VH-VL binders against q0atu2. Designs and how they scored, part 228

Target 1, 119 residues: q0atu2
Amino acid sequence: MLDKKARIRTSREYRNVFEKGKRLSGRFLIIYYVENALDNNRFGFITNKKIGMAVIRNRIKRQLRAIVREYQGQVKNKHDIVLVARAGIGKSSFEGMEKDYIAIMKKAGLFARNANKID
Short names: E, the ipSAE of ESMFold2; O, the ipSAE of OpenDDE; V2, 0.75 times the mean of E and O plus 0.25 times the DockQ between their complexes.

## First folded at step 9 (VH-VL)

Design yd18 (framework fv_ivicentamab_arm2; at its last look DockQ between E and O 0.49; V2 from the best seeds 0.00; counts 0 for: pae E 7.8 > 2)
Fold by OpenDDE, look of step 9:
Structure yd18 (fold): chain C 119 residues (1-119), chain A 119 residues (1-119), chain B 110 residues (1-110)
Amino acid sequence: as target 1 above (119 residues)
Amino acid sequence: EVQLVESGGGLVQPGGSLRLSCAASGFTVSDNYMNWVRQAPGKGLEWVSIIYSRGSTDYASWAKGRFTISRDNSKNTLYLQMNSLRAEDTAVYYCAREGGEWEYYFDYWGQGTLVTVSS
Amino acid sequence: AYDMTQSPSTLSASVGDRVTITCQASQSIDSWLAWYQQKPGKAPKLLIHKASSLESGVPSRFKGSGSGTEFTLTISSLQPDDFATYYCQQWDSYSGEAYTFGGGTKVEIK
């Protein structure tokens, strides 16, 4: 699980990201991201009913958190980042989701363009 | 030298099944993201399926439920099981390797194998 | 579904001509764009990846450019070996598919 300091927790924090942040869409994910005044990144996760039942939404959220944790060390600091799961992600593979995350983060300039998978 | 060689294509009746093979050499299939891409006669390229290095699989929306991508690591071979074949599935089927796990293109292709679905 | 719009579908040109092929994405794909060359009865061949990176062994007369939603493949001086069909390809398609190809551009002899 992500540390508390690495989580977007309040509605105000989420609103700030949505209102002031940039938006990019990937295959399975939409990200909103904005610089923060901290020395670390904070992540938020949104899974709505479009992606499936609660069990599916919770699974997807868990998987997204796992992906974020795995690659957080390669993400540029001082950002609030909200991941919104797109419809269809419920049927996605973990590796596909991971690959999409990397792609969209690179597109956002939050992940090094030449970054390699951590193995 | 990297090489991909497809086989298994042929004539099949509608509703029939066929399994395509892609024998790889010069690299390890299980260490790479492998794909199937098809091309109907006189038409463009259409992505079919992917198998990721850890074994997860994804499919084009139209392929789900009828096509299954798999591999045999001991044979360094990629497979595409095609069921409930339709006339519109008539195409040359290519296996293609991604340039890398975080590279979103196909750097090597097989010569393709023709699948003809006709009564 | 969101598609890559490739244009033109057919292009007639002569040896020595400058040829430009365009691919337009429905949304920004940054530089996740590749170009392939395909000759009749042959598999596609990778020419350019990441919008502008020339694949090893590909002649320098091929150039990829663009970002965001607009991408171009340019052949500075068309050679006899260049008559073929060209395809663009993306990853982060909003369609939900892993990969999407352009419709193709057939470069034929004028």
Scores: ipSAE 0.857, ipTM 0.934, lowest interface PAE 0.5, mean pLDDT 93
Fold by ESMFold2, look of step 9:
Structure yd18 (fold): chain C 119 residues (1-119), chain A 119 residues (1-119), chain B 110 residues (1-110)
Amino acid sequence: as target 1 above (119 residues)
Amino acid sequence: EVQLVESGGGLVQPGGSLRLSCAASGFTVSDNYMNWVRQAPGKGLEWVSIIYSRGSTDYASWAKGRFTISRDNSKNTLYLQMNSLRAEDTAVYYCAREGGEWEYYFDYWGQGTLVTVSS
Amino acid sequence: AYDMTQSPSTLSASVGDRVTITCQASQSIDSWLAWYQQKPGKAPKLLIHKASSLESGVPSRFKGSGSGTEFTLTISSLQPDDFATYYCQQWDSYSGEAYTFGGGTKVEIK
C-alpha cells in the first residue's frame, strides 16, 4: 500500500505533471513525470472507461499500486509520476504490467542504478 | 555457464500434438522470463510465447489456443505443448532466456529442436 | 504484428568491407531494438541490445545506432567469421506481439 503522502490527489497536481513533465510510453502504460519540490515521490494512476467496466478498472489500479509499491525503494526521489493505463492493459497479466513498468521507469532514468543506496 | 537444450522435436502428422522440452542449466528458469522462438526452414525468426518469472504467460496471436507454454521448476525445464499442428508449424523451435530483468532481448538461446509437420 | 522492415534482404561483400544493415519500425520503438547474428544450423547470437549497447564478448567492429524508427548495424571491417544472417528484433508498446523480428539480412561472400 502507498503512503497517503506519496499520492497525487488534486487536479492541480495532475495538471502540473501533464503540462510540465516528460512523457514515455510502454506497451501497457504511459508515464508522465516531473521533479517536485518535496522530499518524497508521489504517484498518480489513471484508468478510464476505455479499459473496461469499473471492476476491471479497479483491479488494474490495485495491481499497478502493488507494482509501484514493490519497486518504490528503487525510484529516484523528488518526482511526481503519473501512470496512465492504455486500453489494452486489461489483457495483460500482472507480470506483463510489472515488466512494462520496470522497462519504462528504467528508460526514463527514474530507477536508481546503485543498489547500495536503495531502501 | 548458461545452457539451454531443447528436445522433443520430430515428425508429426497434421492435426497432431507434440510437447517440446528445454532443459536449463547455469540459472533458474523460474527467476527469468523464458521464451520460445521458431524459424521455418529458410525463413526468419518468429516469436511464439513467453512465461514470466511469476508464471503468467503470453502468446503470439497465431499461437493462442493451440500452444501452451509451461515449466517444471523442480526439473528446471521449460515446455511448449503444441496442439492441432499444421504444415506451417514446421520449424526449428528455440528456447531463449530474456536478458536482464528490464531489458527486452534474448541473451541465451538453445540449439533448437526441429518439428516437421507432414503426411 | 508490429512489423520490422529490414534491408537489404541479401548483400554480397568481401573481407575488409564496411557493411551497413538497416531496420525500420512502423512506429517509434525508442531504443528497444536488438541485433542478432545467425549462421546456418546454429542458434542466433546476440550482438547489440538497446540499439547501440554491445553485448559482452562481441568484437568492437560491430556498431549499432539509431532510435525511434530507423536503426543500423554496421560492421566496420568485415571478417571471415561475419558471413552470416543478421536479424533485428524489437520490443514495442503498440502491437499485440510483444517481440517481432526483421526478415533478416544475409551477408554473403562476393
Scores: ipSAE 0.039, ipTM 0.677, lowest interface PAE 7.8, mean pLDDT 85
ESMFold2 (binder alone), look of step 9: mean pLDDT 90; pTM 0.925

Design yd19 (framework fv_ivicentamab_arm2; at its last look DockQ between E and O 0.42; V2 from the best seeds 0.56)
Fold by ESMFold2, look of step 9:
Structure yd19 (fold): chain C 119 residues (1-119), chain A 119 residues (1-119), chain B 110 residues (1-110)
Amino acid sequence: as target 1 above (119 residues)
Amino acid sequence: EVQLVESGGGLVQPGGSLRLSCAASGFTVSNNYMNWVRQAPGKGLEWVSIIYRRGSTDYASWAKGRFTISRDNSKNTLYLQMNSLRAEDTAVYYCAREYGEWEYYFDYWGQGTLVTVSS
Amino acid sequence: AYDMTQSPSTLSASVGDRVTITCQASQSIDSWLAWYQQKPGKAPKLLIHKASSLESGVPSRFKGSGSGTEFTLTISSLQPDDFATYYCQQWDSYSDEAYTFGGGTKVEIK
C-alpha cells in the first residue's frame, strides 16, 4: 500500500487533477498529472463499471497500487497523478499493466533521470 | 551489435508440432520484452506472443492453448513451442525485441524462419 | 479491437518523388504508432517510433507525423533504397492481440 500522504483522497483533489492536469493515454491506462505544492507525490486510481464487476475492479486497483508502489521512488516529486483504467485492462496480465505504466510515465517525463534506475 | 537468429522452421503436417528458437546476442533476453510476430506468404504482419521481463506471457487469442513462448536465460534464447498446427499457421516467424524506452515498438527483428503446414 | 487502415496498398513512384503513406486507427492511440520498412526476404526494420521519432540511423528524409487517429509517413525525396513495403503498427487494449499492423504499402518503381 501507498502511505496516506501519497494518496489523493478527496473529490476536490481528484477534480483538480482532471481539470488542471495533462492527460496521456496508454494501452491499458490513462494518466492525468499536475504539479502540486507538496514535498511528495500523490496517486489516485479509478476503475469504472465497464471494466467488470466490483471484484474485478478491486483486483485491478490493487494491482495498479502495487505497480505504483514498486516504482514510486523513481517518480519525480511534487506531482498529483491519477491512473484511470481503460476498458479491456482485465484482459491484461499484471506485467502487461506494469509495462504500460512504465511506458506512459516515461512518455510523460515523470520518471527522474540520473537520480533513479528504471528496470 | 544486436542480433536475433531464428531457427527450427520446416515442413510439418496438420496437427503436428514444432519448436522455434531465437538466439540473441548483443543484449540480454530477460531484460527485454520479447515477442514472436508472423507473416503468411504475401501477407502482412501478425503478432503472436510476448514474454515479459519477469517471465509472464501473453498470447494472441488464436494462439492460446496451442503455442507456448519461453526462454532459456543461460543460452540467451527465446522459444516458441507450436502444437496442433493448422494450414493457416503457415508463415515466416520472427522474434522481435521491444526495447524498454520504445515500449510497444520492435527495434530489432530476426531474419525469420519459415513454417509450412501441409500434407 | 483497434483496426489499422493503411493506404494506399501499392504506390508507384520515381526516384526523387515525395511519397506519403497514411494509416488510420479506429480509435485514438495518441502518438503510440510505429512505422517499419520491409524488403523482400528480409525482416522489418523500425523507421519511426512514437509517431514522429526517427530510429537511430534512419535517414532524415523519413518523417512521421500525426496523432490521435490519423498518421502519415513521408519520404521527402525517394531513393533507390526506399523501394520496399511499409507497415504501421499500434497496440490493442481490448483483445489479447497486443499489437496490430496495417496491411502494408508497397512502394514500387514507376
Scores: ipSAE 0.563, ipTM 0.843, lowest interface PAE 1.8, mean pLDDT 88
Fold by OpenDDE, look of step 9:
Structure yd19 (fold): chain C 119 residues (1-119), chain A 119 residues (1-119), chain B 110 residues (1-110)
Amino acid sequence: as target 1 above (119 residues)
Amino acid sequence: EVQLVESGGGLVQPGGSLRLSCAASGFTVSNNYMNWVRQAPGKGLEWVSIIYRRGSTDYASWAKGRFTISRDNSKNTLYLQMNSLRAEDTAVYYCAREYGEWEYYFDYWGQGTLVTVSS
Amino acid sequence: AYDMTQSPSTLSASVGDRVTITCQASQSIDSWLAWYQQKPGKAPKLLIHKASSLESGVPSRFKGSGSGTEFTLTISSLQPDDFATYYCQQWDSYSDEAYTFGGGTKVEIK
């Protein structure tokens, strides 16, 4: 699980990202991102009912957290980033989600120039 | 030197099945993202399927349910199981490797193997 | 559906000519665009990736440019070895079809 300090936790924090942030859509994910005043990034996750049953939503959320955690060190700092799962994500593989995440984050310019998977 | 060699193509009747193979050398299939791409005679290129490093798979919408991508790590070989074949599946089938990680293009291709579906 | 429109479909040119092939995406794909060359009976060969990065061994007369929705492959001076069909390819992070190729451009002798 992500470190507590790396989490968006409050409704106000989420609202700030949605209202002031930029939006990019991927295959399975939509990201909202905005600069914060911290020295670290914070991540939020949205899995609404259109994704599927609660069990599915929770699974997706766990998978997204795992992906974010894995690449956390390669994301430019000082950003609040909210990941919104799209409806089709429930049928996606983990690595498909990962690929989508990487692609959309690169498109957003949030990864370091030569960011790559850490094996 | 990287090399991909497809085999298994041939003539098959509609509704039939066929399994294609792609023997790789110069790199490890399981450490790379491998794809199948086909090309109908006189037509363009069409992506079919991908298998990720961890073994998860994705497919073109039209391929789902009829095509299955897999690999044998011990043989360093990629496979494409094709079922319920149709005339429109007639094509040269290429195996292709994606470059590096998250680069989203195909740097190496096999010579292709022809699949002809005809009664 | 995510469309990759490649133009022209066929291009007649002479050796030494400047050739321009265009690939247009229905929406921005940033720089996730590759160009391939294919000769009859052969597999596609990667020429350019990330819109403008030339692959090793590819002659400098090949140039990729563009970003967003408009991309161009330029052959500054067409050589006999360049008569082939060219394809653009994109990664679509939004479409259900992860990879899409352009329709191809056949560069033939005038």
Scores: ipSAE 0.654, ipTM 0.889, lowest interface PAE 0.8, mean pLDDT 92
ESMFold2 (binder alone), look of step 9: mean pLDDT 89; pTM 0.921

Design yd2 (framework fv_ivicentamab_arm2; at its last look DockQ between E and O 0.06; V2 from the best seeds 0.00; counts 0 for: pae O 3.5 > 2, placed apart)
Fold by ESMFold2, look of step 9:
Structure yd2 (fold): chain C 119 residues (1-119), chain A 119 residues (1-119), chain B 110 residues (1-110)
Amino acid sequence: as target 1 above (119 residues)
Amino acid sequence: EVQLVESGGGLVQPGGSLRLSCAASGFTVSDNYMNWVRQAPGKGLEWVSIIYRRGSTDYASWAKGRFTISRDNSKNTLYLQMNSLRAEDTAVYYCAREYGSWQYYFDYWGQGTLVTVSS
Amino acid sequence: AYDMTQSPSTLSASVGDRVTITCQASQSIDSWLAWYQQKPGKAPKLLIHKASSLESGVPSRFKGSGSGTEFTLTISSLQPDDFATYYCQQWDSYSGEAYTFGGGTKVEIK
């Protein structure tokens, strides 16, 4: 589980990322990201009703948190990052979601220089 | 040098089965995302299936339940088991490497193996 | 095809001509688009990835551009070995459930 320190908590914090941040769409995910004034990263997760019923949305959110937790040490610090799940993510295997996360984080330049070692 | 060599194609009757092989050299199959893509005669390209690095699989909806992607890491070989074959499955079948965990593009393709489903 | 609309389906051109091929997606796919070249009886060959990045060994006369929903492949001065069929590729822009290819553009000698 991500520590409270590594979570985007308030609607103001989410709004800041959406309004000030960059947006990048992948196969199953959209990320919004912006530099923060902290010494650490923070992550937020959004699933909407287009994905499916609540049980499906909760499963996906749990899977995305697990993926972020696995790679959080390779993410460049001082960023707020919001992951928004796209409609088809529920049909993907866990590895398909993980693959997409890695791809979009690399394209955004958010992994450290040696992040390729975690492929 | 990276090489992919498909085999196992041929003539089969409707309802029959075939197993296609894709022998890989110059790289390790299990370090990559491996795909099958097909092309019906005179038609375009159609994605079939992927096997991920840790062995999870995803399929095109029309292939799910009839086709099974797998690999044998000791032989560095990718497989496609095709069951309940139909006339519309007639195509050249390519194996393709999806190089790098963040790229959704096929940088190396085999030369293909023809599957013909006809009575 | 599910989602990728590729045009034209066929074009005739002469050596030295500038040719332009277009792909469109229903929803934004950012810049996650590849272009392939396929010659008769051969496997496809990756030309361009990430909409505009040339694969190693691809001549600079090939240029990919676009982002969002509309993408182009331009060959600035057509050469004899460029007569082939070209495909764009991404995933279904609605859901991402399948990789999708455009219908292809056959570039023929005039």
Scores: ipSAE 0.696, ipTM 0.871, lowest interface PAE 1.1, mean pLDDT 89
Fold by OpenDDE, look of step 9:
Structure yd2 (fold): chain C 119 residues (1-119), chain A 119 residues (1-119), chain B 110 residues (1-110)
Amino acid sequence: as target 1 above (119 residues)
Amino acid sequence: EVQLVESGGGLVQPGGSLRLSCAASGFTVSDNYMNWVRQAPGKGLEWVSIIYRRGSTDYASWAKGRFTISRDNSKNTLYLQMNSLRAEDTAVYYCAREYGSWQYYFDYWGQGTLVTVSS
Amino acid sequence: AYDMTQSPSTLSASVGDRVTITCQASQSIDSWLAWYQQKPGKAPKLLIHKASSLESGVPSRFKGSGSGTEFTLTISSLQPDDFATYYCQQWDSYSGEAYTFGGGTKVEIK
């Protein structure tokens, strides 16, 4: 599980990311991201009923958190990033999600220059 | 040149309503984060409300339900509808622009408009 | 909730003096702190943002410093134009007040 300091937790924080951040869409994910003035990155996760039942949504959320945690050390610092799961994500494998995450994060230019797990 | 000009202030009885306007020039209101901040006579500054670029709004806890922030894009004008006014609402009301994207300070202020709530 | 305590509330000083104003937050706000100057009958003017970034046009005698919970505004050599009230300001992601200002510090002539 992500450290508390690495989480977007309040509705106000989410609102600020949605309103002030940039939006990019992948196959399974939409990301909203914006630079913050902190020394760490914060992540948020959104799943909705279109994905499926609560059990499925919770599974997806756990998988996304695992992916984010795996690559968080390679993400450029000082960013707030919200991941919104798209409806089709429920049919995706974990690797598919991971691939999509990497792709969209690359597109956003959010990976550090010396990132070594990204290919 | 950026300019903010508040208007609509005046004397109102307790329980009354008043709508303040903030005419902006030199920038587009709908492309920025606009705020209302008030200052009671001889007192400090107090944040009232914000409207985001995408139209979402937020309010101080004490302002919710009585105050409504809005804008008219065609007029490039910000508004504050104040209802059920109280004596403690007496203050100079400033409109203020929040700088840029992911920033939390006010770089431009109007000169304010005085609202006096008294019987 | 992030409370902001600004001190002192009033400061008497002379031209040429070094003046220091302190702003303390109840919780860490990292560098999300701004300083404003306000003169009687006028709107606040932004001086410093992100704790230490000097706004364009602001004299270099103004300096912001600090991080976390403690911040300071320093005027290295007070000028006649600097007699005013100063406010610190932060963003709060948790409380009912998205933005909080310090109580203010009135810098007056000694």
Scores: ipSAE 0.026, ipTM 0.728, lowest interface PAE 3.5, mean pLDDT 91
ESMFold2 (binder alone), look of step 9: mean pLDDT 89; pTM 0.925

Design yd3 (framework fv_ivicentamab_arm2; at its last look DockQ between E and O 0.47; V2 from the best seeds 0.62)
Fold by OpenDDE, look of step 9:
Structure yd3 (fold): chain C 119 residues (1-119), chain A 119 residues (1-119), chain B 110 residues (1-110)
Amino acid sequence: as target 1 above (119 residues)
Amino acid sequence: EVQLVESGGGLVQPGGSLRLSCAASGFTVSDNYMNWVRQAPGKGLEWVSIIYRRGSTDYASWAKGRFTISRDNSKNTLYLQMNSLRAEDTAVYYCAREYGSWEYYFDYWGQGTLVTVSS
Amino acid sequence: AYDMTQSPSTLSASVGDRVTITCQASQSIDSWLAWYQQKPGKAPKLLIHKASSLESGVPSRFKGSGSGTEFTLTISSLQPDDFATYYCQQWDSFSGEAYTFGGGTKVEIK
C-alpha cells in the first residue's frame, strides 16, 4: 500500500484535483492532475460501479496502487494525481494497465521522457 | 542481428484452425512485448494481439475468443492460434516487436505469412 | 470508427516532388505516433517514432512533424525508392484496441 502521505484521502482534496487539475484520458485510465504545495506526490484512485462488482473494483484498485508504487520515483514531484478507472479496465491485464499508466503519465508530462520500466 | 520469421500460413477452410509461428533471433521474446498484426490483401494494417513480458495477453475486440497468442520461451518463438476462421481473416500475418522502452511502436517486423481462408 | 484518419489515400507524384501525408487522430495523442513504409510484398518498415524521431538509416528527406491530433510525414524530394504505401500508427486509442493504424497512403508514380 502507498504511504499515508502519498494518498489523497479527503473529499476536499479530491475536489481540488477535479476542479483545478487537468484531465487526460488513456485506454484504461483517466487521470486528473494538479500541482500541490507539498514535498511529495499524492495519488487517488476511483473505481466506479461500471467497472464491475466490488471484488473486481478492489482488484483493479490494488493493481493500480501497485503500478503507482512501482513508478513512484519516476513521477515529477509536487502533484496530486487521481486515477479514474475506465469501464474496460476490468478485463485488462496488469501489464496492459501498466502500459496505459505510463503512456498517460508521459502524455501528461508527469514522467521523465526517458522513463522506462524498472527491471 | 534481430530477425523475425513467421511460418504456418496456408490455405484453410472456413471454420478451420491454424497456428502461426514466429521464430525470433537476436533478442529474447519473453523479454519483449510481441504482437501480431495482419493485413488483408490490398488493405491496411490491423493489430491482432499482444503478449506482454510477464505473459499476459490482449486482443483486438474482433479477435477475442477466436485467436490466442502465446510463446515458447525455450524456443524463443511466438505463436498465434487461430480458430473458427472466416473468409475475412484472409491476410498476411506479421509478428512485430514493440520497442522496449515504453514508446509504443514496432521496431522489428517479420516478412509475414499468408493465411487464406476459402472453401 | 477508427481513431486515426490518414490522407490522402492515394498520392501521385514525380521524382523530386515534395510529398506530404497527413494523419489525424480523434483525440490528442501528444507525440505517440509512428510512421511506417511498406513496399509491395514486404513488411512495414519503421521510419519515424515519437512523431518526429527519425529511425537509424532512414534518409533525412523524411520528416515527421505534428503533435496532439494532427501529424504529417513529409518527403522533401521524392526518390524512386520512396514509391510505397505509408502508414501512421498510435497507441493512445479509445477504440479498445492497443494499437491503431491509419488507413494508409499509397505514393505512386505520376
Scores: ipSAE 0.792, ipTM 0.921, lowest interface PAE 0.6, mean pLDDT 93
Fold by ESMFold2, look of step 9:
Structure yd3 (fold): chain C 119 residues (1-119), chain A 119 residues (1-119), chain B 110 residues (1-110)
Amino acid sequence: as target 1 above (119 residues)
Amino acid sequence: EVQLVESGGGLVQPGGSLRLSCAASGFTVSDNYMNWVRQAPGKGLEWVSIIYRRGSTDYASWAKGRFTISRDNSKNTLYLQMNSLRAEDTAVYYCAREYGSWEYYFDYWGQGTLVTVSS
Amino acid sequence: AYDMTQSPSTLSASVGDRVTITCQASQSIDSWLAWYQQKPGKAPKLLIHKASSLESGVPSRFKGSGSGTEFTLTISSLQPDDFATYYCQQWDSFSGEAYTFGGGTKVEIK
């Protein structure tokens, strides 16, 4: 699980990312990201009802948090990043979600150079 | 030299089954994301399924439950098991390697194998 | 069956012509788009990836452009080897559930 300081929590924090951040669409995810003034990164997660029932949406959030946790040490610091799940994500395997996250983060330039865990 | 060779196509009755093979050379199938794509006669291209590097699989919604993608590492071969075949499954079936594993594009294709489903 | 709208579906052209093919997604796919060439009885061949990046060995007369929802493939001076069908490809722009291809553009000799 991400610790408290690495988590976007308030509506105001989310709104800042959506209004000021860059947007990049992938296969299963959309990310919004913006530089912050902290010494660390913060992550937020959004699912909607088109994905499925609450149990499915909760599974998706848990899987995305696990993916983000696994790669968080490779992400460039000082960014607020919101992951928005697209409607078809519930039909993807975990590896499909992970592949998409890596592809999006690479394309956004958010992985640090020489990160050993990405690829 | 990278090469993909499909085989196992032929004429089959509706409701029947068929197993397609894709023999790969010049690279290791299990190190890559491998896909099946089909093309009905005179029509466009349609994605069927993917097998990820660690063996997870995803399918087009119409293929789930009828088609199974798999591989045999010792033979460096990709498979597509097709069950409950219908006339609309008539197509050339291609295996394809996904470009760079993280780019969602197919850089190498086999020449395809024709599956004809008719009475 | 196709999320991506590709136009025109057919095109007649002469050697030396400038040819432009358009592909449009229902929602933004950023620059995650590829172009393929397919000749009769052959498998598709990758020409362009990431909307504008030319695949190795592809002639420089092919140019890809666009981002978001509208993309183009331009052949600056059509050659005899270029008479083929062209497809764009990405994923379903609504959900990402499936990879999707445009309906194709057949480039025929005039």
Scores: ipSAE 0.552, ipTM 0.818, lowest interface PAE 1.6, mean pLDDT 88
ESMFold2 (binder alone), look of step 9: mean pLDDT 89; pTM 0.924

